# VH-VL binders against q8ixk2r445to577: the designs that were tried, part 116

Target 1, 133 residues: q8ixk2r445to577
Amino acid sequence: FFGMLQNKGLTDYCFDYNPPDENQIVGHQVILYLCHGMGQNQFFEYTSQKEIRYNTHQPEGCIAVEAGMDTLIMHLCEETAPENQKFILQEDGSLFHEQSKKCVQAARKESSDSFVPLLRDCTNSDHQKWFFK
Below, E stands for the ipSAE of ESMFold2; O stands for the ipSAE of OpenDDE; V2 stands for 0.75 times the mean of E and O plus 0.25 times the DockQ between their complexes.

## First folded at step 7 (VH-VL)

Design gg67 (framework fv_recaticimab)
Fold by ESMFold2-Fast, scan of step 7:
Structure gg67 (fold): chain C 133 residues (1-133), chain A 119 residues (1-119), chain B 112 residues (1-112)
Amino acid sequence: as target 1 above (133 residues)
Amino acid sequence: QVQLVQSGAEVKKPGASVKVSCKASGYTFTDYYMHWVRQAPGQGLEWMGYINPNSGYTKYHQNFKDRVTMTRDTSISTAYMELSRLRSDDTAVYYCARFKHYGSGFDPWGQGTTVTVSS
Amino acid sequence: DIVMSQSPSSLSASVGDRVTITCKSSKSLLYSSKNENYLAWYQQKPGKSPKLLIYWASTRESGVPDRFSGSGSGTDFTLTISSLQPEDFATYYCQQYYSYPTFGQGTKLEIK
């Protein structure tokens, strides 16, 4: 799948990655932003290795969750995907992070008007359901 | 080379439908959204919608949502835009254009398809 | 929709002149965390498709002459041609891609 990764519950919002420097695409948090499908920051690839790739330029970025954290952060992609970079996009739209056994949920960033994807216990909430558009 | 080639001019009566094709070459067709933009005689550019050729997902401008259908055939790298229930004010040049996901802006554009809706 | 307003609707100029075309948006086009404005400029000659000149408000597309420059941020943008050449007489459009694309109404640049 290639496209915008849009939330079912927060219907106007999509995965967005907004690095301050195009040559340094790693180390920053993935956010949610109004879906427009126009900017390069909202274009992601879901791979057969269960990666969510950000393909601005080489080297490619892959969304990861660091141990003990609940935020999605951009890491460098590896030739064999590490466990912290594997997400199962399920038939019901849930995005399941295998290593943590948690689901990606659209959430308001605390003390902010911004929205971010966070790991939460899996529920049947529409805020945990995602689709490529 | 990267290019988009559109089907030829059409003349239609009010109430008819028109289907315009846009054949892509020189790049991976499924990696870029294909947009449709029209231009009435002597007027500016009006965005109609897009299709994601990979998934088939479409987004249409509200003015066209009831009457436009965008599709694609990945086996021949071709996008289609069908506009139904044509009115005289649908007379325009219709363009397909690739949106550059990693560079931004529309490039390339098709050469345009003139659609004339007779009175 | 974000509304794009261009001025002037037309202008007359001579070869060698410096000309400016302005574009205003009804909403900020600045993606502030990257300091990027989602605004493009296009040139259209009669009977031809639009040609991308500038994106991100100020980045020139490959092959576009240095005499074309874009500036501005947020809601106010300018396209400048520093020394008009005969091939520059055309209609120019600004376009936002902060949300679903909308275009200005165009500025027709004519020989004086």
Scores: ipSAE 0.008, ipTM 0.646, lowest interface PAE 7.9, mean pLDDT 86

Design gg68 (framework fv_recaticimab)
Fold by ESMFold2-Fast, scan of step 7:
Structure gg68 (fold): chain C 133 residues (1-133), chain A 119 residues (1-119), chain B 112 residues (1-112)
Amino acid sequence: as target 1 above (133 residues)
Amino acid sequence: QVQLVQSGAEVKKPGASVKVSCKASGYTFTDYYMHWVRQAPGQGLEWMGYINPNSGYTKYHQNFKDRVTMTRDTSISTAYMELSRLRSDDTAVYYCARYHRGLSWFDPWGQGTTVTVSS
Amino acid sequence: DIVMSQSPSSLSASVGDRVTITCKSSKSLLYSSKNENYLAWYQQKPGKSPKLLIYWASTRESGVPDRFSGSGSGTDFTLTISSLQPEDFATYYCQQYYSYPTFGQGTKLEIK
């Protein structure tokens, strides 16, 4: 799977990564933004190693969750995906982070009108369901 | 056994285009990126761009973006690099090289294709 | 682009010598959360394609003799060949993969 990773509940929003330094992609939070259909900063790939790769940069960035955090951030990909970079995309569209036992949910960013993907307790909410477009 | 085999040497006139092929064997072609790197006589290595053989997504270095096209044919595990509007300073050995997406270095490399551009 | 600078551009040595080649980057290649440096070294013999020697600055590729070693962190890196052998005369390149790939200009190792 590859394309724009869109939320079923927040229907106009896609995973988006727009780092402030075009030559350095790591360390910043993954956000949700209006789907524009152009690929670019919204083009991701789901791999057989259960990674979500930022496909428009080389070396590729891999979405990760650091210990004790609930935000998704960009790390560099590794030869063998570490546990914090593994997300199980379920048939129902749930994106399950095995290491934390939590699901990725579209959520409003604190004190803001913007949206971000966050780890939350798994529910059957459409805000926790994702698909590639 | 992983191997990349490139097409043979080419001699072109300025203004022509050249298309180099790179046939992969010994691994799943769509699981690894294919990069292109060139080397002018007596000079160092210059990265040109890559293709994701699975999706067809390409990224080109700014210096080549207006003249290079990278494609692939998954049915024969072959990647292609076409460089148009050739100049004398495009004379070089052109390499394809497999990129380990998780490892981020080049291994293996094709044997190279010598392209000579002269009038 | 991250600029890679090698020194020296050429080096003359004899079999049995200890040889040191340096590589400097315009930006740190250290990914601090993993304590890894995103730098590789390649060997190229005339008429041949480059061959991977070292990755992550200090990890030897399988099949590479242990006389080859890589060291350094951040912006300054070194490739060392202890007890140089006849087959080691070649050009050596460093390459960063912290961003889109860039190579050093190469160091040609010649027989003295």
Scores: ipSAE 0.007, ipTM 0.653, lowest interface PAE 9.1, mean pLDDT 87

Design gg69 (framework fv_recaticimab)
Fold by ESMFold2-Fast, scan of step 7:
Order: sequence, then structure tokens, then C-alpha cells
Structure gg69 (fold): chain C 133 residues (1-133), chain A 119 residues (1-119), chain B 112 residues (1-112)
Amino acid sequence: as target 1 above (133 residues)
Amino acid sequence: QVQLVQSGAEVKKPGASVKVSCKASGYTFTDYYMHWVRQAPGQGLEWMGYINPNSGYTKYHQNFKDRVTMTRDTSISTAYMELSRLRSDDTAVYYCARSKYYGSGFDYWGQGTTVTVSS
Amino acid sequence: DIVMSQSPSSLSASVGDRVTITCKSSKSLLYSSKNENYLAWYQQKPGKSPKLLIYWASTRESGVPDRFSGSGSGTDFTLTISSLQPEDFATYYCQQYYSYPTFGQGTKLEIK
């Protein structure tokens, strides 16, 4: 699977990674933005190693969740995917983060009207359902 | 030099379809997104959608998604916009316009195609 | 849709005048992580296609005279023509591209 990773509940919102410096592609938070298809920043690949890869730049970036955090951060992909970079895209569209036992949910950014993907307890909410477009 | 050249004026009856073309030259056709924007007589600009000429991916505005189809032919650097089930209020000038991969506004526009829908 | 509101809807001015057109968005157009405003300004003359003047709220498009300038951030934006020339009489539109593109209703600049 590859393309724009779109949310079923926030119908027009997609995973978006737009770092402020093109030479510093890791360490920043993944956000949600309207699915325009207007840039490589919305193009992701779901791999057989259960990674969500940002294939726009070399070296490639992989979405990760750091211990004790609920935000999705861009890290460098590793030869063998570490547990914090593994997400199971399930048949119902849920995106399950194995290490934390939580699901990725489209959520309002604190103190803002913008949206971000966050780890939350798994529910049957459409805000936790994702698909490639 | 960059140019976007559109097909000529069309007169259609309600219920018909119209297909407008936009031929690009002076740049690599697949490196820029192509948008379609219309303008009814005496009114403002209304965005209809875009196509990525490289992949064929399209995104349509909610108001048009059930009636519009955008395509392209990379061999002749031409984008197409087909609007079906025409109504009198679809009478407008239809423009194609180019944007960069990372946005930045519409830097080049076609000359416009007048579409008149009358009974 | 993000609603774009321009004021005034029309104004009359003379060659040499300083002209200001304002544009308000119903939602912030500021992409905080990049400190960029997703706003453009266009000029349209009767019977012709719109021409891009300003993008990213304040960046002038190549070939556009320096008498045109854009300013503002978030929800309030301004297009200024410092010394009006005869060729500047036209309709001006603001446009957001923070979401699906929407345009203001236009400001018609008329000769006095």
C-alpha cells in the first residue's frame, strides 16, 4: 500500500509531514492536513515490515512513537524495523501500534484548531480508521 | 516560455456534457499539477479540482464531484476537464491553471474557454 | 470551505495614488511549523485570465512591479499598490490554499 493515508472520520484529512528544513527531515511531529495531493509530504508507503515510510527523501524516514509519548515522530528507517516503528494496518482500517498496544487516532491539536495523529486506547471510532488513497 | 492553450468556445443544451482541453508547452508537463477554475459572468472565481499529470490522481471539489472528470494525455501534454449533466448555471469561462508540487499559487493560466448552456 | 472576504468591493483612484485592498479569512491560513501563510493575490483585467501577483502572503511573483506588496498573517491580509499606474486598473482577488482553494469576491479598482 502506498499513497495518501486518509482518515475515515475526518474524511478529507491525510497524514502529512512537512519539516521546516529540507535538510533536517527527522525529529518533527507528523500532522494531519487536507488531502490535496499537493506535495511529496503526503506520500507514504506501508511496508511488509509494518513500517509507515516517508519516501520523499534519502535516507528514508519512518514514523515512530517514543517511549511514554502519544505523538508520531519521524525517525530514520533502520535495516531491521524497531518495535516503536511497527504499526499493524488491520482489516477494519485501524492502525495498531504494537509496542504501546494503542491505536492511531485523528485528534485535535492541543490549544489549536488543527489536527494530528495521536496514540489512544483502541475503540471502534471512525477517527481511528485509516486507508490509502 | 510557458503556455497553456485551451480549446474553443462551446454552446451546449441542458443535460449535455462538455469536454475542455488544455495543452501545455514550455515546461515538463508531469512536474506541475493542473487545476480547473471557473468564472460565471460577473462573478468570482470558483475552484473545481486538480489532476496530477504524472500519476493521474485527481481531487474534485464537493460541488462538482458527481459531474466532473479530469484526465490527461502525457504523450501530447494535454489536460482535460469534462463536465456532465450541464445546467444553465454552468454557463461560465473555464480556466486551466498550473501550480507547483509544493503549492505557491497558480502561476500560469490558460486563456479560458467560454461554455454557454442554453435551452 | 474557508470563506474569503474582501473589502472594499470597489474603489475609485487616480494615477499616483496609494491603494490598499484587504482580505479576511474565516480561519487562520498560518502553517505554524513553517511560519507560512497560504495566501495569494491575483490581478484580472476584463476578458483576460487572472495573473498571479503575490504568493505566501508577501512573496512577489517574478516580473511583478515592486509597487505591489502583500502583508498580513493568520486571518488578515493586505495588498498595497504604492503608486497607481494606468495599467493597474483591474479586479483583484485574494485566494487561500490552506485547504481546498477559495477566492475572495474581488475588488474592482476603477479610474476616478
Scores: ipSAE 0.006, ipTM 0.562, lowest interface PAE 12.1, mean pLDDT 85

Design gg7 (framework fv_recaticimab)
Fold by ESMFold2-Fast, scan of step 7:
Structure gg7 (fold): chain C 133 residues (1-133), chain A 119 residues (1-119), chain B 112 residues (1-112)
Amino acid sequence: as target 1 above (133 residues)
Amino acid sequence: QVQLVQSGAEVKKPGASVKVSCKASGYTFTDYFMHWVRQAPGQGLEWMGYINPDTGYTKYHQNFKDRVTMTRDTSISTAYMELSRLRSDDTAVYYCARYHRGLSWFDPWGQGTTVTVSS
Amino acid sequence: DIVMSQSPSSLSASVGDRVTITCKSSQSLLYTHNQKDYLAWYQQKPGKSPKLLIYWASTRESGVPDRFSGSGSGTDFTLTISSLQPEDFATYYCQQYFSYPTFGQGTKLEIK
């Protein structure tokens, strides 16, 4: 799978990576933004190693969740994917983070109108269902 | 040179439909969204919607969704905006504009198509 | 929809003046996760289409004179023109792209 990773419940929003400095792709949070369908900063690849890769910039980034956090952060991809970078995309569209046993949910940030993907307890909510376009 | 060229001015009666074209050149047509924005005489800019030329996916502002249809023809790099059941208050200059979503603003804009709706 | 409000609606100035135009949004345009403000500024001359001046609130488009500058964050933004030139008399619009695009009502810059 590869393409724009869109939310079923928040129907116009996709995974988006737009860091403050385009020359420094590591360490910043993944956001949700209006789907444009043109790839670029919304283009992700789901690999057989269960990684969500960002290949638009070099070096390649891999989405991770750091210990004790619920936000999705861009890390450098590794030869062997660490557990914090593994997500299971299920048939129903749920995106399950193996290490934490939680699901990725489209959520509103508390202090603003920004939407971001966050780890939450798994439910059957459409806000936890994702698909590639 | 990146350029958007629109069709010529139209004069219509209330209740008619108008179809405006926007021909793109100087870039890969399917790599950028095409948005439509209108401007009534002496008024500001009003966003109407967009089309993804690659997939044909469209998103319309709720004020226009019942009357607007956006299409494209990739073989001639042309986008179209059709507005039906015209009213006198639809008199405006209609612009197409390229939306570089990786960057999220309008550049370039077409030269505009004046649509006049009068009895 | 996010509502954009500009002030003043019109402004009279002389060549060489420093002018400021303000733009307010009904909600924050700042993504705190990437520290970017999703705001652009356009210039429109009579009978012409709008021309991009500024994006990301403060980044000047290539080819735009350095007398144009953008500033502000969150809900309050300013476009500044230092040492106004004859060709700068036009209407200026701010536009948010935090959500579906909306524009301010415009500020008309007129010869004093």
Scores: ipSAE 0.078, ipTM 0.725, lowest interface PAE 5.8, mean pLDDT 88

Design gg70 (framework fv_recaticimab; at its last look DockQ between E and O 0.08; V2 from the best seeds 0.00; counts 0 for: pae O 11.3 > 2, placed apart)
Fold by ESMFold2-Fast, scan of step 7:
Structure gg70 (fold): chain C 133 residues (1-133), chain A 120 residues (1-120), chain B 112 residues (1-112)
Amino acid sequence: as target 1 above (133 residues)
Amino acid sequence: QVQLVQSGAEVKKPGASVKVSCKASGYTFTDYYMHWVRQAPGQGLEWMGYINPNSGYTKYHQNFKDRVTMTRDTSISTAYMELSRLRSDDTAVYYCARTPRYHGTAFDIWGQGTTVTVSS
Amino acid sequence: DIVMSQSPSSLSASVGDRVTITCKSSKSLLYSSKNENYLAWYQQKPGKSPKLLIYWASTRESGVPDRFSGSGSGTDFTLTISSLQPEDFATYYCQQYYSYPTFGQGTKLEIK
């Protein structure tokens, strides 16, 4: 699957990644931003290795969660996906991070009006349901 | 055996367009970016751009962005590079070369090259 | 664009010689998260496509003889051939892949 990865509960928002240096795409947090329909910073791929790839750069970025953290950050993709870069996209739209046993949820960033995807205990909330547009 | 096989030599007049093909075999076509690099006679190597064969995303060098189009056909594992409004200084050998989509090697496999001659 | 400056433009050598080719980048090629330099070396024989010899500044590509070695970090890089063989007479290019690819001008290695 390719496209903009949109949230069912936070309906106007999509996964977004805008690295400040186009030649070093690693280490920044993935955010949620208003879906603009143009691809670009919101264009992602879900692969057979269970990766969520940011595929507008070479080398490609892969969304990862570091041990003990709940934020999604950009790492470099590897030939064989490490466990921290694997998300199971379930039939109900849940993105399950198997290493942590948690689900990706659209959440408001505590000290701001911005939104980010975070790992949370899995629920049936529409804020944990995602689809490619 | 992993290989990239390019189309044959072309002779064009100034103002024409040329389309070079690069057929991949021996690996999963969509797991590697395909780049195009040219070399004028007696000169060094000049990068033109790449295509991600999986998504179709392209990136072109500033010098070529107004004249180059890169495409691919995944059903036959073939990448294409079309250069329009040819000038005599576009005379060169055009190479396709791959890089992995993951953090890995540089251009590990190259096509044999396609000679394009632009003369009046 | 990152500018790659390669030297010398040509050199003459004999079989058995130790040969050194240098490459300088206008910007650091060190990708800090992986602690790797995004620098490659290629060999090109007349009428043939370039062949990858070394990537990540010092890692030999599979099948490349151990007489070829790469070194350096950041902006200054070296390709060394420890004992030249007849098949090594060719043009050598350095290439950065930290940003969109750029190549050095090439070093033509000729028989003395």
Scores: ipSAE 0.517, ipTM 0.852, lowest interface PAE 2.2, mean pLDDT 91
Fold by ESMFold2, look of step 8:
Structure gg70 (fold): chain C 133 residues (1-133), chain A 120 residues (1-120), chain B 112 residues (1-112)
Amino acid sequence: as target 1 above (133 residues)
Amino acid sequence: QVQLVQSGAEVKKPGASVKVSCKASGYTFTDYYMHWVRQAPGQGLEWMGYINPNSGYTKYHQNFKDRVTMTRDTSISTAYMELSRLRSDDTAVYYCARTPRYHGTAFDIWGQGTTVTVSS
Amino acid sequence: DIVMSQSPSSLSASVGDRVTITCKSSKSLLYSSKNENYLAWYQQKPGKSPKLLIYWASTRESGVPDRFSGSGSGTDFTLTISSLQPEDFATYYCQQYYSYPTFGQGTKLEIK
């Protein structure tokens, strides 16, 4: 799968990645933003290795969760996907982070009017349901 | 046996277009970006752009942005580069070359090159 | 654009000589999170496409003889050929792939 990764509960919001330096994509947090179809900030690929790739950069970025953290951070993709970069997009739309046993949820950032994807205990909430457009 | 095989030489008039093909074999076509690089006679290498063959996403160098189109057909593992509104200074050898979509090597495999001659 | 400058532009040498070619980039090629330099070296013979020799500044591509070595970090890089062979007379290019690729102008290595 490739395209915009949208949230079911937070209608018309997509994964978005806007690093302050377009040539230094590592280490910044993935956010949610209104889907706009530009491709660079909102263009992701879900791979057979269970990666969510930011695929408009070479080498490509892969979404990861660092040990003990709940935020989705950009790392460089490796030839063999590390465990912290593996997400299972399930038939019900849940996005399961295998290493942590948690699901990706759309959440309001506490100190702003921005939204971000965060790891949370898995529920049936529509805020934990995702699909590609 | 990893290889990139390009289409044959072309002779074009100014104002025309040229479309060069690059057929990949021996590897998973969608795991590698396909780049196009040209070399004018006696000159160095000039990067033109790339295509992500999985998604079809392209990035072009500003010098070619309004004249180049890069496409691919994943069913036959073939990338294409079309350059329009040709000028005499577009005379060059055009190469396709791959890079990994993952953290890895640089241009490890190049096509044999396609000579494009633009003359009236 | 990241500008790549090679030195020398040309040189003459004999079989068995040690040769050093330098390359400077206008911007650091060190990707700090991986501690890797995104620099490559290519050999190109007349009428042929370039051949990858070195990537990550110092890693030899498979099948490249061990007389070829790369070194350097940040903005300053070196290709060394420790004992020239007849088949090594060619043009050599450095190339960055930190961002969209750019190449040095080339170094022509000729027999003396």
Scores: ipSAE 0.132, ipTM 0.735, lowest interface PAE 4.9, mean pLDDT 89
Fold by OpenDDE, look of step 8:
Order: C-alpha cells, then sequence, then structure tokens
Structure gg70 (fold): chain C 133 residues (1-133), chain A 120 residues (1-120), chain B 112 residues (1-112)
C-alpha cells in the first residue's frame, strides 16, 4: 500500500511529514494535514516489513516510536526493520504499533489548531482507522 | 464530454473584489480537486490554490492566502474563486483546472479562462 | 517553492524541424520508490487555455500526436517535437507536481 494515509474519522486529514531540511529528514514529528495529494509530504508506503516509509528521498525514512513517547517520529529505515518501526495495518483500518501495543489515533495537538497521530489505547473509533488513498 | 465552463470577463477597479465561477460537467464534480491558475498578460502560469469539492477544504498559495476565497456549490457542480482588494497586477486570465484527488497528477482539464482587468 | 527553468525562452523553427525544449527543476522530481517523475508539459496557443501533452515526464496524454515526446529524470527534462507541424507553433510550459504546482516561464515556439 502506498500514497496518502488518510484518517477515517478526521475527514480529509492525512499523514504529513515536512522536515525543515530535506537533506536531514529524521528526528521530526509526523503530523496530520489536509489531504492535498500533491507533493512529497504526504506520500507514504506500507511495506512487507511492516514499516511506514517516507519513501520520497534517499536515505529513506521510516516512522518510529521512541521509548516513552506517544508521537510518531521519523527515523532512518534499516535493512531489518527494528521493533519500534513495526506497524500492522489491519483490515478494519486500525493501525497497530506492535511494540507499544497501542493504536495510532488522529488527535488534536494541544494548544493548537493542528492535528497529529498519537499512540492511544486501541478503540473502535474512526479516528483510529486509516486507509491509503 | 468533460468540460469546465467559466464565467465571463470582468472589469474591476482597484480595491474591488471579483468572483469567477467554474461549472463542471461530464464527470463527478466531487471526485476531482478544483484548482485555480492565473496568467498575467504575456506572462507564465501561477497556481493560486485548490478546493476539495467533496469537503470544501481549501489550500491557498501564500501569495494569495489573505485575499482569495475558494468555494463550491456541489448541487450545481460549480466552483468559485473570489479575489479581494484587487490591484492592477491582478489583471490576468484566471483558469480553473481539475486534478484527481490522489498523489501526483497533472491538470488534464481546463476551463476556457476568465479575463479580469483591474484598472482605475 | 520548486523553481522550474525552461530553455530557451523562445525559438524559431520551420515546419519539419526537430525541436527540443529543456526544463530544469531546483529540486529532484523523482519519487525513487515509484521511479516516477512528477513533471508535465503543456501546450498553449494564443487566447486558449493550456493543453496537457505529457505527464509523468514521458507519458503522452490521450490524443497527443506521437511526434511529441518527453524524457528526462531528476532535475533535467526535455520535450521533443520530432517533426514540427504548422499547428505546433505555440507556447510550451513544464510543470512540476512533486510539490504544490509551479510552472516554467514558458518557451514560445515561433515560425521562422
Amino acid sequence: as target 1 above (133 residues)
Amino acid sequence: QVQLVQSGAEVKKPGASVKVSCKASGYTFTDYYMHWVRQAPGQGLEWMGYINPNSGYTKYHQNFKDRVTMTRDTSISTAYMELSRLRSDDTAVYYCARTPRYHGTAFDIWGQGTTVTVSS
Amino acid sequence: DIVMSQSPSSLSASVGDRVTITCKSSKSLLYSSKNENYLAWYQQKPGKSPKLLIYWASTRESGVPDRFSGSGSGTDFTLTISSLQPEDFATYYCQQYYSYPTFGQGTKLEIK
């Protein structure tokens, strides 16, 4: 699966990554932004290694969850996907992070009008359902 | 036949507003993004922004963010672009053009253009 | 914004000539995983709207004659008209959609 990773509950919002330096793509937080379908910022790929790749530049980035965190941060992809980079996109649309045993949920960023994907306890909320568009 | 038909030419004074319409036919209006692109006389093409007709969400180029408003009426498959606080350098042909709602697409269908002239 | 630069800005040619227009982008337009370049070419005649000719850098839009071809990858692209026809005299634009759309300044192709 590849393309825009769109949230079902938060209508017309997609995974978005826009690092301040395109030559240094790691270390920043993945956010949600209106799905525009134009540009590198919203192009992701779900791989057979259960990675969510930001697959537009070299080196390639993979979404990871750092220890003790509930945010999604871009790391470099590895030949063998590390445990903190493994996600399961379920048939029902839930995006499950294997290591934390939590689900990715679209949420409002505190004290802002922006949105971010956060790890939360798994529920049946449409805000935890995702699909590639 | 798939086509976009725009409203007629406009003549405005500086400081005024103009609203251009773009009616879609021959396809499902809400299945494509509607973009607006303008072209000053003898100049190139400038992207202004787009609207998602399905949701009404918009994205404007920073150069127009404070002056442009894009809307749509799905019941008549029509998109609108309003530009306020007009100035002489807003004189241009304004085009509507569609793209699919997925990553990496070009403008395959264009309106015929609407000439907007701003002069005192 | 990604800056698109075309060359030449204008050129004169005769019917039957081979014409080449180049377009350079300030940033690579290649999605490596898809091996696709987010680059389009348009033709615009006076008083008319642009017409899509090529997308994905090298794919011809439906109805576009075979004499039009696009090539290139990364930051360097070329539109080629193998044998110029009378109806081909127009202005040509490249456009990237790797990010929010930006266009080249155009290349006016005039009859010699």
Scores: ipSAE 0.005, ipTM 0.608, lowest interface PAE 11.3, mean pLDDT 91
ESMFold2 (binder alone), look of step 8: mean pLDDT 93; pTM 0.946

Design gg71 (framework fv_recaticimab)
Fold by ESMFold2-Fast, scan of step 7:
Structure gg71 (fold): chain C 133 residues (1-133), chain A 119 residues (1-119), chain B 112 residues (1-112)
Amino acid sequence: as target 1 above (133 residues)
Amino acid sequence: QVQLVQSGAEVKKPGASVKVSCKASGYTFTDYYMHWVRQAPGQGLEWMGYINPNSGYTKYHQNFKDRVTMTRDTSISTAYMELSRLRSDDTAVYYCARAKYHGPGFDYWGQGTTVTVSS
Amino acid sequence: DIVMSQSPSSLSASVGDRVTITCKSSKSLLYSSKNENYLAWYQQKPGKSPKLLIYWASTRESGVPDRFSGSGSGTDFTLTISSLQPEDFATYYCQQYYSYPTFGQGTKLEIK
């Protein structure tokens, strides 16, 4: 799968990555923003290695979760996907992070009205259901 | 003025561990990744891994991942690299180097810490 | 890992000579939309830490003399010193940052 990765519960919001510049591809947080349909910063690919790749630019970015954190950040893709970059996109739309045993949930950012994907205990909430469009 | 100052030379026996420090000054410690690179006598440069001082996230080269631990203390702007179960072929000069993420290159390096592993 | 190969392993030259060092990567380092190559060059003198000379394959670091130049794209790169000075005798390393860092094995520039 490839395209915009949209939330079922927060229906107008998609995964979005807009780093300050090309040299700062790594280390910035993935956010949720209104789905615009123009690709670029919202274009992702789910790979056979269970990666969520940001393929708009080179070098390719891969979404990761740092140990002890609940935020999704951009790392460089590796020849063999490390465990912190592996997400199982299940048939019900849940996005399961194997290393932490948690699910990606659309959530309001602390002290803000903006939205971000965060790791949370897995539930059947529509805010934990994702699909490519 | 940017400086990276490393701890002094160490002599260790096989099987021991060593912990090298790298104290940063002259810039915001959390704005740059800190990488560790080693160089065995008469040999080239070998990348070991990095730490993101802001988050504490680490990435280790597969050759070291079972024996290396990288940490930092933001209150004193210091990064650490600990290598365990030392072997004679771990004898090398160990460098810390800063980078804004992965590039464009390592613009400042520590002076190096010589680690000698011998019986 | 992306493998970096340098040639020659050593090179003898005299002050005033033009010297060329080459570096080859096992994978393209070109970010094609900006026509930028993720390749750096370092100089290391005996007993000293490496010093960044060039990044983006051809951009000189601040303070680096203009006799140093980098060229190449994709997989094949060159460092040129147009008129060798006594302080330039050192070991030179190429390094890719397209992925996690890897270095060439080094080229030792020696007095002839």
Scores: ipSAE 0.006, ipTM 0.572, lowest interface PAE 12.9, mean pLDDT 85

Design gg72 (framework fv_recaticimab)
Fold by ESMFold2-Fast, scan of step 7:
Structure gg72 (fold): chain C 133 residues (1-133), chain A 120 residues (1-120), chain B 112 residues (1-112)
Amino acid sequence: as target 1 above (133 residues)
Amino acid sequence: QVQLVQSGAEVKKPGASVKVSCKASGYTFTDYYMHWVRQAPGQGLEWMGYINPNSGYTKYHQNFKDRVTMTRDTSISTAYMELSRLRSDDTAVYYCARVPDYTKGFFDYWGQGTTVTVSS
Amino acid sequence: DIVMSQSPSSLSASVGDRVTITCKSSKSLLYSSKNENYLAWYQQKPGKSPKLLIYWASTRESGVPDRFSGSGSGTDFTLTISSLQPEDFATYYCQQYYSYPTFGQGTKLEIK
């Protein structure tokens, strides 16, 4: 699977990664932004190693959740995917982060107009359902 | 010095194919994405697509998707753009252009351009 | 595609003049988290390839004279040449890179 990761609850929003520093693409939070349908900063690949890869730059980035956090951060991909970079994309569209036992949910960023993907307790909410377009 | 050196001018008949080369030097070829942009006579710039020279991954603009192929040969640091089923409105100067690492697509270095003329 | 519109299509100026060229996008080019605009400006002389002048709407490329400046945010952008020199007579293009790259139609700067 590859393409834009779109949310079923926030139907106009997709996973988005525009690194704030052009000289460093890793270490920053993944956001949600209006789907533009053109790939690039919203283009991700779900791999057989259960990674969500960002392939538009060298080196390739992999989405991770650091211990004790609920935000999705861009890390460097590793030869063997670490547990904090593994997400199970389920048939119902849930993205389950195995290490934390939580699901990725479209949520509002504190004191902001911006939406971000965050780890939350798993529910049957459409805000926790994702699909590639 | 970073240089992108393109192949020479081509004259083709409608329906033919053309393959333009772009030889990179002065930097590590596989570390920077290579894009292709064309310019028809007296007109503006039109983006065609890009290739990741490391992986070979390509992304084409919808207008060219059915008839463009971008490839590379890492052993000679050369990128290629082949356009098939040429029409008279494909007459243009074709450029290869490099994006800086970790950017979404502004171009810091350009090839000198390859003029492709399509006429009957 | 994001549509880029430049104005004017051409203008005539004299050495020493202050020149402004505008560029408008059909969608916002602002990355809200860092307040950066995905907009670049290029200079192209006849028979030559384009040359990068400005990126991130206002950051000058290394080696570009300080008489060139970029400004604007969101959908409206301006390139200014504060004191036109003979070598500045060229065509100027804006380009967005918020999505797949698209260019304005160009502004031809001609000598009077």
Scores: ipSAE 0.008, ipTM 0.588, lowest interface PAE 11.3, mean pLDDT 85

